# Designs tried in a protein design chat: VH-VL binders against COMM domain-containing protein 3 (commd3). Part 2

Target 1, 195 residues: COMM domain-containing protein 3 (commd3), of Dictyostelium discoideum (Social amoeba) (q54qk4)
Amino acid sequence: MNLSEDVLKGIETLSDEKLINDSVFKHIIDTCFLVILKKKTESDLFDNKAVSSVDTIALKQTFSAFIVFILESMKINYDQSSISDLLEEHKLSSSRIDFISNYFKEYRVAIRKHLSVTNFHFPHIIDVNWRLDLFMKSNAVEKLNTPVYLINLTTEQEENVKGKVQFAATLDQLQDLVFKLRDAQKQIERSSIKS

## First folded at step 1 (VH-VL)

Design G07 (framework fv_guselkumab)
Fold by ESMFold2-Fast, scan of step 1:
Structure G07 (fold): chain C 195 residues (1-195), chain A 120 residues (1-120), chain B 111 residues (1-111)
Amino acid sequence: as target 1 above (195 residues)
Amino acid sequence: EVQLVQSGAEVKKPGESLKISCKGSGYSFTSYWIGWVRQMPGKGLEWMGIIYPSDSYTRYSPSFQGQVTISADKSISTAYLQWSSLKASDTAMYYCARLKYSRGYYMDVWGQGTLVTVSS
Amino acid sequence: QSVLTQPPSVSGAPGQRVTISCTGSSSNIGAGYDVHWYQQLPGTAPKLLIYGNSNRPSGVPDRFSGSKSGTSASLAITGLQSEDEADYYCQSYDSRLSGYVFGGGTKLTVL
């Protein structure tokens, strides 16, 4: 699995029990899986009283990193032992690895079905890659401290000519993209049936 | 075979405390969430909350947050639902269920139910 | 009131087809959350009948089928039998309430 340095640092922060206690850890993991399924928003984590004592930047970094980790794991179809091995190499405890492993076991099928619309083989869209960017400018308005994802969309024509489209998106925009891609798939299917 | 066995019927007075149980067997108890569902007499099903027994992590329905406590003892494969002070409005059948996930949790195996009657 | 709307009752004769609707909104079924169905025979605990919109657990006859479209879901029962007389509940998740929701239940009477 090819994860960026920012993602790996976020994963390693999840191993630090002084920064992220067990209660906070569980809220982060739970929210990440449910956000991918559009059942929660990042506000369900950041506005929770259980995380009020945690450094906001560390919380945003771990949340964003773990979202990317889930999506990359699903994209390359990482099996349970490979996921556990990677988390162990990045210093997560056995109990935290077990907790994450149970979430992958519970949610794997649902996420795969959900993500199938973002990785469907249509002539123009065949792959999606995410990279975490944190907007942290010294002279910026405080509202700009929002994590953004750098998204690379790989497109392929009938002749195997690949193109890349790159853009930055907030988590809400990522969720909207997934929804729009799913809607587009349904519209294509309706056109096929109607015609 | 997978089975959830609940404690027997309870008759209580308002203000009394109560703790009812749900014991799992035939599967890895710590590997699945357990949910609690209330059914008032002649009424429908209401989701109360869920617990992950491996570490006792809980999530409550907003309607039941602060009204009940859900807990588990993994050493005896048992989940619990408890009240510090019962009210007449708590009279209901209470079910526990093992949860599985498909874009939201669902109850794949149910306990037989515990009838709780609260009257003066 | 229930967040998911079901008819309070439906009835049919043996051998007929009945459909039980489950109407939600943009915050639950319309948001893409799956619908699950439970059968509750008189005096018994509910039993899983359909999960994930249309999947049947082992032991559930193929006379029972589920479907989902837009903000609504349906349970279809074909070849009605007397043993099907029960209460039927749909269940999903609601993002606005951040919680799991049941329909109000439908009492099926077999004539």
Scores: ipSAE 0.000, ipTM 0.442, lowest interface PAE 17.6, mean pLDDT 77

Design G08 (framework fv_guselkumab)
Fold by ESMFold2-Fast, scan of step 1:
Structure G08 (fold): chain C 195 residues (1-195), chain A 117 residues (1-117), chain B 111 residues (1-111)
Amino acid sequence: as target 1 above (195 residues)
Amino acid sequence: EVQLVQSGAEVKKPGESLKISCKGSGYSFTDYWIGWVRQMPGKGLEWMGIIYPGDSDTRYSPSFQGQVTISADKSISTAYLQWSSLKASDTAMYYCARGIFDYLDVWGQGTLVTVSS
Amino acid sequence: QSVLTQPPSVSGAPGQRVTISCTGSSSNIGAGYDVHWYQQLPGTAPKLLIYGNSNRPSGVPDRFSGSKSGTSASLAITGLQSEDEADYYCQSYDYSLSGYVFGGGTKLTVL
């Protein structure tokens, strides 16, 4: 799996039990899966007393990195053993790997169904890239902090029904996500999914 | 003082070429988008396209793709809108405006283009 | 053709409130894209009035306000003044057209 440096740093942060305790870890993982399924938003990540003591940038980086990891895993159809092997390579504990693996097992079918019906077709992928590029270029004017971008992904779940997935990302994470979405669109096209 | 100054009114015949300009001042020209908007006499606003002068990344409205060319010269902080062959239906007021993300915050005064025989 | 639907005209007396609607579809406002508003005084270029659904640029009085719900947005003008007589345009983004879209415009007449 080809993951950007910032995504890898986010995954490494999930292995740091001194920075991210078990309560915070479980909250991040749960929120990531539910955000992809449109049952929560990024703001739900911060509405928990357990995260009050954790650095906001670290929280956003781990959240964004794990969203990318879920999407990339679904794109290349990573099985449970491949997911476990990758997480072991990045130094996650057996208990944290088991927790993540159980979430993939529980939500894999729901996420695949969601991605299949969201109409991630070529024009939509180009549209996402086009708008994100505008957003990134506009933010170059303000250099107050390390650039953090709020990302909104628009999906169509049913005829005339639209929704959004929201999360924050650094510039490198945003660029990686756009590339991953383009690749996912090509994979879906080759699978001959109608819609 | 952020300002966009457009070239003066044009009177042309069908089939002639035309290039109108939009000069920015009072800000970093390469850090903002420049959009072009058409307004036909007595009609509403129509989005034509947008350009980022820093790298010349250009996006067109589907209805204007292939009908006009948008360009920019960052050495003189000027954006351009060009026709290879004008038609009577191109008679309109043309506005340039500075783009931030998905909206236009500062507008030029407009260039009136009249195409008639 | 305008992609966003606005009433062609609205009118009000000085001091009153008027509201201008902007109706879109599932591919623009309904998809969650922001709505922006422009004011065009007779014979002048448009001016940004509201951006990002409800934000005012410096110099725009607080009697102008914007809101958005579902597939629609609205511009509210309170304390109406003669200087408000103008054309008002809403604007959003449409992903099926891959571009920015404008409403047809609303002419506000101050009686």
Scores: ipSAE 0.000, ipTM 0.469, lowest interface PAE 13.8, mean pLDDT 77

Design G09 (framework fv_guselkumab)
Fold by ESMFold2-Fast, scan of step 1:
Structure G09 (fold): chain C 195 residues (1-195), chain A 121 residues (1-121), chain B 111 residues (1-111)
Amino acid sequence: as target 1 above (195 residues)
Amino acid sequence: EVQLVQSGAEVKKPGESLKISCKGSGYSFTSYWIGWVRQMPGKGLEWMGIIYPGDSDTRYSPSFQGQVTISADKSISTAYLQWSSLKASDTAMYYCARFSYDSTGLYFDYWGQGTLVTVSS
Amino acid sequence: QSVLTQPPSVSGAPGQRVTISCTGSSSNIGAGYDVHWYQQLPGTAPKLLIYDNSNRPSGVPDRFSGSKSGTSASLAITGLQSEDEADYYCQSYDSSLSAYVFGGGTKLTVL
């Protein structure tokens, strides 16, 4: 797995119990998995009183980073021990690693089914069409200093069912995601050419 | 050949309910968003909303949120636009259109012929 | 009113060049969103004419072209013909409204 520094920093924020308490942590993880399964949207991240005291930028960064982490883990079929090792390297506690691991165990099949339908599963990733929406928020009390992009990912293939994933990301996170998706597709294409 | 065929013209009274349809053919219906666009007599085009028939996910224009319901039945490749209680101001031509998008652009590539809805007393 | 501004009408004689403007703002065209154009002949449904600022679908003649600069876009029609008489609409996305938006439309009259 190759993750950008910004994505890794977002994941490391999940290890900071002063910024993200257990209630907020569980809510973020739950929301990420359910958003990928299209049972929730990013707005559900903020529909919980537990997050009212947490910085909005930090919440969105960790949310976006973890979405990328789930998608990348599924693409390369990262096994449970590899996931646990990576999270431990980034300083998550054993209890938080166990919580995430349990979500991967519970939802892995459902996510793979969903991603295969969108043709996002290796070796079937061939095309990603996405839309970029620019969102900026200014408020005297709560101010976003960096533009946040709403990402809608759609895979279009003539014979395959098209799906979508949506989330918010900074420009750096979006560029990292695009590069990772492009590199993954090129890697598959090279692997398909045996000569 | 991609086609979107809409139901016929409707003449209704204020307060009546109505559901109009848009049937897709010649492509994978569940793989493309379907949008609805209103054109009032002598006026321009207004986006109302879109639906992804594969899972019935809907997005509405803020101006139409709560005023209409968009739905789809993928078993018969048909999308719907519905009013619970029509108003005279709903008199318009209603178009369905297939919605394509790429990394930066979002556009309607194929359009239905339109359904004229007239609401008068 | 319209978020994207078009002139209500434009006219030209056969063989001439006409240009239809589409003026937006920093929340739509100025934010980098692509502009698409539709042609609506009297009594018919709109038809895609230009997508992603300057691309033509198959079957659209070379005399139709699109361009985009800053917060505005334009549709150019060269070698104007009588069958070009129609209403023309630009379309983009507005991030502040979270909505796909159309221009008010321009009626092209061929003299």
Scores: ipSAE 0.000, ipTM 0.436, lowest interface PAE 20.3, mean pLDDT 76

Design G10 (framework fv_guselkumab)
Fold by ESMFold2-Fast, scan of step 1:
Structure G10 (fold): chain C 195 residues (1-195), chain A 120 residues (1-120), chain B 111 residues (1-111)
Amino acid sequence: as target 1 above (195 residues)
Amino acid sequence: EVQLVQSGAEVKKPGESLKISCKGSGYSFTNYWIGWVRQMPGKGLEWMGIIYPYDSDTRYSPSFQGQVTISADKSISTAYLQWSSLKASDTAMYYCARPLEWSYYGMDVWGQGTLVTVSS
Amino acid sequence: QSVLTQPPSVSGAPGQRVTISCTGSSSNIGAGYDVHWYQQLPGTAPKLLIYGNSNRPSGVPDRFSGSKSGTSASLAITGLQSEDEADYYCQSYDSSLSGSVFGGGTKLTVL
């Protein structure tokens, strides 16, 4: 897996039990998977009493980093042992690794479905609309050194069901993510067609 | 090549135990779910259940919960379907299948099937 | 009985178009879960024909296409050929059963 330094720092933050307790940890992980699946938005990250005690910058960085981790893992068809090994290398406890692993097992099907409609180069997605919306975050509010963009990826299926991925990213992370999302779709297609 | 090879046909009497196998090759066995599907003579496909070999996480269809045992031995890349006591109604073709990518449904690779006949 | 409903049989002449329906509910197709289609020739294991509602595996001709709308899905076969004579099954995931479900199957007869 080829993750940026910023993504790895976000994952390391998830191992810090003084900064992120188990209640906050579970909320972050749950929100990441459900945001990718269009069942929650980034604003849901802050709708939990437990997160009021956590640094907002750390929450957003960790959230963004973990979204990239999920998508990159899907791109290269990362197995459970590889996911566990990487998280262990970055100091997550066994219980936190198990929690994340269970989410990957439960949500792979749904994430695969969402990824299948985000690349309009493929014939099977000619009936879907996708759009990229960019919003620059106020540096004064977040006090970040690097400009952060709120990104929305929206898809709409024939059934009139909209898929949406919402997250915050730097320009470099956005460029990398768009590339990885398209490559993930190609990897999934290649993996599924073994005849 | 990616393939699933199942054990040979079985002829059993009611009350006997049976364990049939499904061996995977040409891919990382522990990283894909393996499902089991029953097809009674002249009837349609029925989902029985599925197992993830890495941790033996097993999920049964409600109709088959308690009726059969699904297991896997990752050291020899083999999944199993087992009955403690066969009934005549267990006479069927049994398929193992591997789902697409990381999905645990939508089967892209199928075994050739194991015919189980339970007769007096 | 099957959770997903298919007609038990359909028929067509060579060169014609035939469609096979697969009707589900709010707990499966209506919940947004993908539909997969299988072709089973007599005496053989099922073969994946369509996955993820409308995608074709390598080697499946473009005469076969899938679509999904609301709580239902359809398999369309154009330019019908004698070798298409087979049983066809739809499959999806059902959240209330926490597992995969198959349709009852449709026997396609050519001529």
Scores: ipSAE 0.007, ipTM 0.481, lowest interface PAE 12.7, mean pLDDT 77

Design G11 (framework fv_guselkumab)
Fold by ESMFold2-Fast, scan of step 1:
Structure G11 (fold): chain C 195 residues (1-195), chain A 120 residues (1-120), chain B 111 residues (1-111)
Amino acid sequence: as target 1 above (195 residues)
Amino acid sequence: EVQLVQSGAEVKKPGESLKISCKGSGYSFTSYWIGWVRQMPGKGLEWMGIIDPGDSYTRYSPSFQGQVTISADKSISTAYLQWSSLKASDTAMYYCARSFGVVTYAFDIWGQGTLVTVSS
Amino acid sequence: QSVLTQPPSVSGAPGQRVTISCTGSSSNIGAGYDVHWYQQLPGTAPKLLIYGNSNRPSGVPDRFSGSKSGTSASLAITGLQSEDEADYYCQSYDSSLSGWVFGGGTKLTVL
């Protein structure tokens, strides 16, 4: 499995029982699976009393990281032992690994059917001065329910100035954007080395 | 000289696993994407997927997602294409090729091909 | 199921001119993405023939030229020679697939 460092850090945060207690952990995992199935939205992450004492940024980062982990696991058809091994490598307790494994067992078929995508892929973060925050929104109010992702791009400019760009994109548009950014990065790296 | 050298021909039975290789030389391996292309006997070229050897980021064609695994080991400048369970329909010539950039640039250097025959 | 459409075959006599078409859509050639062409001689790997719509790599004769207009591209071969007998493939980027797409290939027969 190829996961970005930011995704792996989010997964490692799930192993920190001082930051994420069992009640918060279960709520995050449950919300991630149900958001993918369009039964909840990201806002549901924040409507539990247990999360009121947890850092909002850490919650969002962990949530986004775990969404990516689920989608990548579905994409490459990671089996239960591979999932458990990866989570164990990143210091999750056996009880938390078992909880996650049970969610994969219960929802794997439903997620694959719901996504109805032969090649569903969430692009990992490119090694450029960019950060990608992904939020999944439900458009169930319309007769046609088309998934739209709210994308936040954070850039760091010279002198520690941060820029932020927000837009809505379909999965295909997001994949195209990440591919173009990766392509641009390759060209820059090659030119810099030659120079 | 810049070149991609692929592993030799393979003869396998259905259900067997296989991993073939593509070794780059004469250039900065991590500065180029490596793509894999299938050509069935008497048929045209089909893009299967690509890998960025610098961080092992992969993208697959929808037709090949879940059918094969693409990987790379940048320490030995080698990319791999792997099947967990071969089918007779996997009988084909497999090419690797490099590209400086997927959106704008062509496959400028190609491997010689690896013939994979799956029968009986 | 080719995303880019090419005629399956084309033929010409030595010294003649042939043109091979490559028809795409709004997600690839029509979106402005460049078209590249590859030549595959019998029993060999494909070789880059034309890149970036109309550019030739070193060693490719000027008898080969490429052009692009709208959703289509064309490869022209003038002064046909017997050694030009090969399969020719066009290739572009497709934004809806976020990947490379090839034409179905055209077999050129020199009569």
Scores: ipSAE 0.000, ipTM 0.450, lowest interface PAE 12.1, mean pLDDT 76

Design G12 (framework fv_guselkumab)
Fold by ESMFold2-Fast, scan of step 1:
Structure G12 (fold): chain C 195 residues (1-195), chain A 121 residues (1-121), chain B 111 residues (1-111)
Amino acid sequence: as target 1 above (195 residues)
Amino acid sequence: EVQLVQSGAEVKKPGESLKISCKGSGYSFTSYWIGWVRQMPGKGLEWMGIIYPGDSDTRYSPSFQGQVTISADKSISTAYLQWSSLKASDTAMYYCATLYEYGSWDAFDIWGQGTLVTVSS
Amino acid sequence: QSVLTQPPSVSGAPGQRVTISCTGSSSNIGAGYDVHWYQQLPGTAPKLLIYGNSNRPSGVPDRFSGSKSGTSASLAITGLQSEDEADYYCAAWDDSLSGYVFGGGTKLTVL
């Protein structure tokens, strides 16, 4: 798994029990999975009184980093032992790793349906690279950090010609795109069975 | 097409063992949870448990914990529901169902046709 | 005894509107879990009718709609047809049981 420095730093912040206590940790993990499934929004991250003690920038960066971690894990089909090994390497405690692993068990199938980026028939999509940017509105009286994903798609056209497409998307836009790709993949599966 | 096909009807005596099956086809069997639901004659639906075939992780309803065993054989894309010793009260229609298309909402969208189990002397 | 409570029966004439209620608790619907609805025609397996409180699967007519408020949910059927005669079940995840729970079911009779 090739994660950006910002994502890795966010994951390491989850290991810091002085910055992120267990109550806040569980709330962040739960919110990340449910936001991906469109059952919660980023604003629900701040609905827990315990998070008022945590630096807002650190909270948002950790949230965004963990969203990317979930998305990349689903993209490359990381199994639970691989996920556990990576989290252990980045200093998460055994109890926190177990908590996250249970969420992957619970929601892996649901997330895969929203975030599957398996082969598109033509042109073939052979790779998807993700980058997380934090965006702040400069002109607002109150400033908000909004996560934006920079997506790089690498495609192979027919023989040995490769293409590249790059665009920025919010989480909602990304979920819409992946939902459409997943739906197209299901149609291909149905067509293959009818052969 | 995504499909779950269940084994045929069974007629058994109290104390006998039984294993019924649910075969998935048309999708990645190891990637989707499969649940079992009981419906006693003239009664409502009761969730029994669920299995993730990719790692055989199972969860049971408290009412069925220790009463049945749910398992799966990923090599033949088949889930199983098993009793070590049947009781007359096990007489029911048994459905398997998967969290396929709407599984992100925890909704069972693909259902098997059901297996009728009759336990009588 | 069901964890989710539904009326045992409801009836209507063709063209009418009927509503089926589903009452839960703080461990399921009240905890924010989505409510799903299943239709079971006589002699058949259940079919997913509504998922995620208010969404319809492909092929389900817009005469069927779902809603959720607090610890309860409702299924509404407008323009009632004879083909709608069936048993209807609500379902949701329950934290106290760490599992799915179904309502007791509601038998819809079209008179």
Scores: ipSAE 0.000, ipTM 0.452, lowest interface PAE 17.6, mean pLDDT 76

